# Miniprotein binders against Protein Hikeshi (HIKESHI): the designs that were tried, part 4

Target 1, 195 residues: Protein Hikeshi (HIKESHI), of Homo sapiens (Human) (q53ft3)
Amino acid sequence: MFGCLVAGRLVQTAAQQVAEDKFVFDLPDYESINHVVVFMLGTIPFPEGMGGSVYFSYPDSNGMPVWQLLGFVTNGKPSAIFKISGLKSGEGSQHPFGAMNIVRTPSVAQIGISVELLDSMAQQTPVGNAAVSSVDSFTQFTQKMLDNFYNFASSFAVSQAQMTPSPSEMFIPANVVLKWYENFQRRLAQNPLFW

## First folded at step 22 (miniprotein)

Design cc6 (from j3 with Y3R K53L E55D E87M E96A)
Fold by OpenDDE base, last read:
Structure cc6 (fold): chain B 195 residues (1-195), chain A 119 residues (1-119)
Amino acid sequence: as target 1 above (195 residues)
Amino acid sequence: TPRVRAMMLMWRAILYRKRGDLEKAIEKLEEALRLNPKDPYAYLNLGKIYKRLGDLEKAKEAFERAIEINPDSPLAWYRLARLYEEMGDTEEALKALEEAYELAPENEEIKKELERLEK
């Protein structure tokens, strides 16, 4: 039903169900996590008029979980990216996930999904900086990623005259990378979800 | 698959419950249970509905069935405890809360409720 993705980690597709309408993913070593993607697997859609409120829990200074609303997933928006870095401090509540089996491991955070009425969700206020939901933010992220890659790759660029023969190695012309970059940007501009 | 259908029915039941259409919610849960008769979450949902309807006995039976299927659910024990409180059975409420606490000692809600009843 739900999936959770952290960059550099295996995708999680088996949420722990903790209530009839609540699901949880564990996130070990959460301090190293900047972004989390929560998505629907496409197996079971929400009923019409329902969606999922996505929460993040982290241990507070006392080791107690603090739940913060990150944002939402819906049939119309079946995936969302959330920035969880910097959310380690703030106001939260345990209430949304009361009576749950809470793991008291300081290094483990949780993503909680609560199935809610869309009308109720509209009344909820996510924490301001968590939702990378804007197309603009995604575009900015991808652009930064592309720029980073280009800069990285270009740092290794050498002229033909500077090349040391290495028959065992394959070389890619810098112009190929640039062309790829330009093409990718064009596609991204046309459709941010082209891939 | 029957499993997928059961889950879809569960979600429909949740929808109806949240909208206040408890009769339809029960109907969907019964359908779901025909497909998956050992779904503890269906019984948890059913218990909640019956509680809202004021049918405390059916709520009790539902929660007990949920516990029978999954005895390691702190939520089930907690809900049962709260139901016992509503029924005026403090002794059984306390026992149920103790079970919930044992399963989830880190849960402050359970702990607070337990402390309240012990007083």
Scores: ipSAE 0.780, ipTM 0.919, lowest interface PAE 0.6, mean pLDDT 87
Fold by OpenDDE base, look of step 23:
Structure cc6 (fold): chain B 195 residues (1-195), chain A 119 residues (1-119)
Amino acid sequence: as target 1 above (195 residues)
Amino acid sequence: TPRVRAMMLMWRAILYRKRGDLEKAIEKLEEALRLNPKDPYAYLNLGKIYKRLGDLEKAKEAFERAIEINPDSPLAWYRLARLYEEMGDTEEALKALEEAYELAPENEEIKKELERLEK
C-alpha cells in the first residue's frame, strides 16, 4: 500500500499496520535523516474521497513520541517528499496513533500514515517546514537517491563470465541501469518536476 | 489477489464508516472477512461500527474476535476496555486495560486511562 524511502537506505514497502486505518514505518537512526519520501505503491488506491495524512514521530526530551503532521498523499498526489531534519525537536502534539502498538526504540523515529477523508484532511495544518517546496531541495534529494541507487546496483554488477546459472533469477544488464540513470538525470536537469 | 481485494474492501468500509453509512460499512467488512476471515483489523473496525450503532454485544464479540486472532494488540484490548466502561462493567474494563498496559507500558494514553480507572 505504502512505501517509505530514505536516501541511502533500502526502500520500505511493508508498513506495520497498527489500526484499521493507520500504518507505521520505522526510521532507525533518524538523526541522520534529512528527507523522507512517502509514496503509494499503486497496489491499493485510496477510495474516492480519501487520502493519507502523513505524520512524523520523534522522541521528545522525555523520550516520549511526539507526532507532527508532515503532509498528505492522495491518489492524485501519490508521493511526497518531507524534510524532517528540522523537526527532530519540539513540543508534543496530540497523538493521532493513541493506544496503538507502537514500540518505542531509542534513535528510531516513525512515519505514520492515517487514512482519512479528504474533507477532514483539508482541515489539518501540516507543520510549515516539512513539505519540500523548493525545487532545489527536491533536486538534491533526487540526485542523492539516484546516486545511491546507482551505486547500490553497480555493486552487484558481474561480467557474463562471472555469472553462475540461476534460472530462477532475472538479470538486468548494467548498461540498462546506466542508460536509465543518464536519461533520468537529463530529464531532471530539464525539469525537476518532469513526472 | 484475495488479499488486495480484502484490503480494498476494508478501505471502502472505512470510507463508509467515516461518512456515517454504517450499514454499507458492515457489508463491506463482511465481504472482506469472507476473503480474509482472520483479519483482526476488520474485526476492530466492525467493533467500532457496532459500538457506534449501540449494539454493544456485537461490538464486544467483534473486539474479542480481534483479540483471539491477535492477543498482542494493545489497541484491541484498549477498545474492549472502553467498551466495557460504556457497558458499565468497570471490573472487566480494568482487566482489559491492564492487558493493554502490559503490552504497551510506554503508551501514555493507556497509562492515563488505567490510572483513571484504578482511582
Scores: ipSAE 0.791, ipTM 0.924, lowest interface PAE 0.6, mean pLDDT 87
Fold by OpenDDE base, look of step 22:
Structure cc6 (fold): chain B 195 residues (1-195), chain A 119 residues (1-119)
Amino acid sequence: as target 1 above (195 residues)
Amino acid sequence: TPRVRAMMLMWRAILYRKRGDLEKAIEKLEEALRLNPKDPYAYLNLGKIYKRLGDLEKAKEAFERAIEINPDSPLAWYRLARLYEEMGDTEEALKALEEAYELAPENEEIKKELERLEK
């Protein structure tokens, strides 16, 4: 239901569920990460009146987790880009991930998503510098994301002659991915905030 | 798919719970459990609802069922421990917290609660 993407890395589409209403992505080598995209996969929308609060967690100098509210995702805004590079030395915020089963290693950060009422979310205050507001930064990030996805998908491309029969798997023609990429680039060029 | 439907029902149950419509939340959880009877999170949610309703025995049964399905959940043990505390059973609360701590020794919230009960 949620995806997480770091520029130059593979997309994550399998969040670890840690509670009935909470999900976590691991971010290895988090110190090299500048931006992260959190998005809904479109398979399961939020119920009306609900959304997701997005948190970032990293280990401090003592190895203790520091949680910060980055922002929100909703049915109306199903994706968001966050700058996390400047947060790695920030102060911790109140968070709902206290007694959760979260694997903690020194080099791994986490993105946490908490499903909450929209009314409750409106009362929360994200860290000020997390939301990407620059159109240029957004465009650059999106382009890198698209390129990464295209390269990833293309790396699995095989000719029909090379395909092994797998009745349990569905295949997408490479030209469909290319068309999607081209259409997306066109829309992005027309309006970087088209979504 | 049944899995997607179950998750949608789960989210609706969470919505109703958070809005205070606990009866409707239970209804949705029961529907979800018909589709996925081994969802530990449905039972965790159910336990939380029964606790709020003051039905501590049903809450206990729900949390225990969650643990039976997934014994490696620190959250399940933690919630059960908190329930035992509310029931006045400090001994069982301590045992449950010890299990939670063993599963998540780095978790400060669990550690703090364990230390509190050991005093």
Scores: ipSAE 0.811, ipTM 0.929, lowest interface PAE 0.6, mean pLDDT 87
Fold by ESMFold2, fold request of step 25:
Structure cc6 (fold): chain B 195 residues (1-195), chain A 119 residues (1-119)
Amino acid sequence: as target 1 above (195 residues)
Amino acid sequence: TPRVRAMMLMWRAILYRKRGDLEKAIEKLEEALRLNPKDPYAYLNLGKIYKRLGDLEKAKEAFERAIEINPDSPLAWYRLARLYEEMGDTEEALKALEEAYELAPENEEIKKELERLEK
């Protein structure tokens, strides 16, 4: 139904259901997170006339959750990138997660998704600077992930003269990884949604 | 999968409930429960619908079934407590609300309602 992605972390695809129409993802060590991607997995579309309001929750200085509306996902816009770095000291907003289970751990934030009528969502205003252009932010997010992969793979590179015999291991020439990286980066710049 | 189909039916039931077509919402929830019989959220949804229809005994049975499936849900206990209050059974409402409070003591809504009912 929903997925949640943070750069440098494994994607989360198993949201915890907390009400018949509400789902959450836990974000441990949330202070290091600047952006989050929320998306539909494609297995369960919303019924016509419904969509998802996306909220961010962090614990305040007393450990109490502060919920803020980030934006929306719908069948017509099934993914969105949200900036959360500026929200970790903001004020709360109206939210529908009242009597749900509340995280008591001060280092864990949450992404909440509430399934609602589109008409109800139209009356809601996200906090400022939370939603970003999905193309530009998606490109930055993807570039950061791509750079991380290339740097990790390159850290294992050795020259032919530096290799020791290891017949049971397979090796990939570093220029293959570089060419893949360059090709992927070029394609991403031309069409950020090609993959 | 059957679980995916049950969730699609659940979301359709939520749509019908929010539009006020409560009989169709019940039909979809009953179909969802045939595919996923241990879904506490389907029973929570049924309880809300029966409460709106004025069948408070069926609402109670649905909320109790949700708690039987997942007794660690503060939401389920909270909704049962609010139902008992509407039935005029303040003593049972307090007991259910104390269970919700024990499960979620930081929840301001639960704490406020518990304080209100303690006479």
Scores: ipSAE 0.577, ipTM 0.843, lowest interface PAE 1.7, mean pLDDT 79
Fold by ESMFold2, last read:
Structure cc6 (fold): chain B 195 residues (1-195), chain A 119 residues (1-119)
Amino acid sequence: as target 1 above (195 residues)
Amino acid sequence: TPRVRAMMLMWRAILYRKRGDLEKAIEKLEEALRLNPKDPYAYLNLGKIYKRLGDLEKAKEAFERAIEINPDSPLAWYRLARLYEEMGDTEEALKALEEAYELAPENEEIKKELERLEK
């Protein structure tokens, strides 16, 4: 139903359900995260008149979770990129996760999604600098990440003549990485949310 | 798939509950439970609906069923505790709240309510 993506990490597609209408993703090592992408997988659309309020939770100096409203996802806006780097010192806001709030380790933050009436969501105000994205921004972010990975991996390419024997080490041919890169770009152009 | 359809019915039930159409919400939850009979969140939702209808015995049965399926849910215990408090059964409310606290001792809402009831 939902996905959560941080640059340089595997996409999360298995949200933990914590109430009948609330879902969470864990974000370990959250201090190094600047942006998070939240999106609908498309398998379970919201019913007409409903959407999802998206929250960010981090532990404060006492280890207690502080929740902040980032923004929304709806059938009409099924993905968004949120900037969270400036929120880790922010003041908490009203949130619906009360008794469902389970303390994680101090290095783990959470993304929470609450399924709500659109009319109720219209009365909520996200923190002012959190939402940065349309699909266009997501595509540009993804393309830059893809280019960065390929350029990094390619900078270590060697020919067979340059390799030293290392029987316990596994290797990947550079052309495989190139073909993956080209395929990923093609699929991204066809569907920015395919991954 | 049956799991996807059960969740769609769950979200429709939530829609009906939030709009106050509690009879339709129950109907959708019963449909969801036919597809996924051991979904603790469907029972938690039923419990909330019966509590709102004033049928506290049915609400209790629903929350107890949710706990039977997942006894490690602090939410299920917490909701049962709040139901016992509404029923005037302070002793059982305290017992259920202690279970919720044991499962989630850092939760501020559970902690505050436990302290309030111990007064």
Scores: ipSAE 0.621, ipTM 0.865, lowest interface PAE 1.6, mean pLDDT 81
Fold by ESMFold2, last read:
Structure cc6 (fold): chain B 195 residues (1-195), chain A 119 residues (1-119)
Amino acid sequence: as target 1 above (195 residues)
Amino acid sequence: TPRVRAMMLMWRAILYRKRGDLEKAIEKLEEALRLNPKDPYAYLNLGKIYKRLGDLEKAKEAFERAIEINPDSPLAWYRLARLYEEMGDTEEALKALEEAYELAPENEEIKKELERLEK
């Protein structure tokens, strides 16, 4: 029902449910991650009046988990890109923690999604430095995200002969996904902020 | 699929619970459980609803059913512990908190409540 994408990694689509209204993705080696994409797979939309609050958790210097609100996903905005590199307490390119962690020990962090009322989400304030970074890094990440999303979605394609009758289940023709993918890539290359 | 339909019903029940329409929330959870009888999160949701209604015995039964389905849920043990405290059963609350702590020792809320209850 949710997906989590990090550039250069396979998309995660198997969120661990941890409460009736909460889902998590593990982010191993989080020190090497600058951006994450959180998105709805499209199979299960939120009920009208609900959406998802997206959180990031990382261990602080004392080893305690710190949860921070990154932003939201909704039926109207089912995908969002979040910058998490600034949330790791670094001071530019000389952050010693990041370099040592890459060499010595894999890092563990989490993306959490909490299903909530839209009215409740309107009262929440995301952390200020989770905004999308420069156009260049946005374009680079978005291209990789688009390729990964298309490959993921196309892996669920079935032929007419493979379909079982499922009248309560909705399907998307594979050529619609391909058309969207091609159109989006062209428009993004021409204007990364066309949307 | 029935599992997808059950999840849609559960999210609808969460909507009703958060809006305060507890009777409709129960109705949707019962429908969800008909389609997916072994969903521990539906029982966790029921337990919260019955606790808000003041039916502590039904809340206990729901949390216990969630634990039967998934005994590795620190949340289920934690909610059962908080229910036992509300019922005045401090010894059972401590036992349930210890189970939650063994499953999630990094969780600060569980740790804080365990320390508080031991005093």
Scores: ipSAE 0.619, ipTM 0.853, lowest interface PAE 1.5, mean pLDDT 76

Design cc6 (from j3 with Y3R K53L E55D E87M E96A)
Fold by ESMFold2, look of step 22:
Structure cc6 (fold): chain B 195 residues (1-195), chain A 119 residues (1-119)
Amino acid sequence: as target 1 above (195 residues)
Amino acid sequence: TPRVRAMMLMWRAILYRKRGDLEKAIEKLEEALRLNPKDPYAYLNLGKIYKRLGDLEKAKEAFERAIEINPDSPLAWYRLARLYEEMGDTEEALKALEEAYELAPENEEIKKELERLEK
């Protein structure tokens, strides 16, 4: 239901569920990561009135997790790019991942997604330095991530003649992904900050 | 698919729980469990709902079922410990919290609650 993408790495699509409403992705070697993309796969949309709060967690100097609110994903904004390079020495924020924290090695950070009411999300304030630092850097990063997403999704494409019924799986027609990709590229070219 | 539909029902139940419609939340969780009977997170959600309704015995049964399905969940043990504390059963709360601690010994919230109860 969620995906997590770092430039130069394989897309992660198998979030670890840690609570009824909370999911995490591990980010090994997080100190080398500057940006992360969090997106909805489209297999399970949020119910009306809900969305996802996205957090970044890294171990502090004592090995204790520090959680910071990056931003949000919703049915209306199903993907987001977050800059995390400046957060690796930042302060923690209010977060809902308390008792489900997992002991981790010093080089592994996490992206956490908490499914919440939109009204609750509207009252939350992301950390101020999670935004892209410049339009040109944001545009280049976004174009690379869009290409990676499209290539990943299209690698699962099958023709109608190749389809095998699989009642335990959901499928996305390839042209839906292509249409989204084309529309997003067009909007990004018109206004790199439209999101 | 059944797994996808079960998760959609789970998220709908979370919506109802957060809005206070606890009866509809239970209905959706029971429907989700018919599609995915061994989902520990559905039972964790049921436990929270029954605790809010004041049916502490059904809350306990739900949390225990979640632990049966996934005994390596520090969250499940932690929630059971907090339930025992609400029931006034400090000895059982401490035992459950010790299980959560053994599963997540560097978890700061679990450590602080364990220290608080041991005083």
Scores: ipSAE 0.653, ipTM 0.870, lowest interface PAE 1.4, mean pLDDT 79
Fold by OpenDDE base, fold request of step 25:
Parts: sequence; C-alpha cells; structure tokens
Structure cc6 (fold): chain B 195 residues (1-195), chain A 119 residues (1-119)
Amino acid sequence: as target 1 above (195 residues)
Amino acid sequence: TPRVRAMMLMWRAILYRKRGDLEKAIEKLEEALRLNPKDPYAYLNLGKIYKRLGDLEKAKEAFERAIEINPDSPLAWYRLARLYEEMGDTEEALKALEEAYELAPENEEIKKELERLEK
C-alpha cells in the first residue's frame, strides 16, 4: 500500500504493519538522510474521506523515540517529499504510535503512516519545515536535486591540462552536464511530470 | 484479488469505525474475515469496536483471536490488558501487560502502564 524512498537507497515497498491502521518503515543510518519520499503504491487506495498522516521518529539524546508529524498523503496527493535533516533537533509531538511494536536502534529512524479521517488530519499541524510544498515542493525538490547534482558534478570539473591520464575511466565534458541541466530544467518548467 | 478485496474491506471497516458507524464496521470486518480468516488486524479492529459498544466479552474473544494468530503482537496484548482492566480483572491485565512488555521492553507506554498496575 505504501512505499518509502530515500535518495541513493533502494525503494521500500513493504511497510511493517503495526496496527490495523498504522504502518512503519525503518530508515537505517537516518543521520545521513536529508529527504524522504512517502508514496502510495496504487494497489489499494484510501477509502473516500481518509488519508495518511506521516510521522518521523528518531532517537533523542537519551535514546528515547521522538515522533514528529511530517505531513500527509492522500488519494489526491499520493506522494510527498519530506525534509527530515532539520528535524533531528526538534521537539517531540503527540503521535498515535504509543503501544506499537517499533524496534529501537540508535542509528535507525522510522517513518510511520497512520490512516486517519481527512477531517482529523486537517486539525493536525505538521512540523514547519518538513513538508516540502506539493507542486512547488516537487519543483523545488527537483530543482534542488538538479542543483545538487550540478554542484556535485561541477566540483569535479578539471581542465584538460589538469587531467591525470586514466585509461580505464570515462570522462564527461562539463558542457554536457550543463546542457543536460538546462534541458531538464526547461522540461521541468514545461511539465513537472514530463518523465 | 481476494487479498486486495479483503484489504479494501478492512479499510472501509476502519473508516466506518472512525466515523462511529460501528455496525457497518462490523459488517465490513466480517466480510473481510470471510476472505482472510487469519488476519490478526481484523480481529484487533473488531475488538476495539466491541469494546466501544460495551460488549467486553466479544472484545475479549476478538483480542484473544488476534493473539492466537499472532502471539508476538505487543499491541494485541496491550489492548487485551486494557480490556481486562476495564473488566476489573487486574490479575489478568498484569499478565497481559507482562507479555506485551516482554515483546516490546522499549515501549514507554507499555512500561508506564505496567508500572502503574504493579503499584
């Protein structure tokens, strides 16, 4: 029903069900994670009038779990991107995962999804910086991802004079990366879902 | 698939439960259980509904069935413990909480409740 994606990691499509209406993903090495994508698999939609509240849990300095509401997924918004890197120092919030079987490991965080009424969800307040705004957030995420990639790739840019011969390595001209970036940005601006 | 249908019924049951339509919730759960008779979460949901209806005996049976299917569920034991408390059976509540605690010793809610009942 739900999937979880961290950049650079394999997609998780098997959430642990911990209650009739609650699911959990484990995120190992969570300190290295900046963003997480939570999405519906499309196999089973929410009933009309229901959605999922998405929570993040990490251990505090005492090893106790701190839960924070990140945002929501619904049939109308079946995927969401959340920034979790800035939440690691946040205060805990009320959460519905009190008596659940959640494994506690110092390096492992959890994404919790609670299936709730849309009306109830509307009364919940996510932590401020977690929800990357929907279309703007996807565009922003994509733009940030693109910028990140461009910056990363550009950091390795060298002139031909600076190149060390490495016959076993393939090299990509920086101009190709820039051209790709510009083209991708153009396509994204035209249609954020062009892929 | 029957599995998908069962899950859809379960989610509808959850919807009805959360909206307070407990009769329809039970109906959907019964339909779901016909498709998947060994779904512990259906029984957990059913137990919660019966508890809300005040039918503590049926709630007990439902939670017990959930435990029979999945004895390693801290939640099932916890819910059963809370039910026993409501029934006035402190001894059985403690036993159930001890099981829940053994399964999830790191769970603060379970620990807190166990400590409360041990006093």
Scores: ipSAE 0.810, ipTM 0.929, lowest interface PAE 0.6, mean pLDDT 88

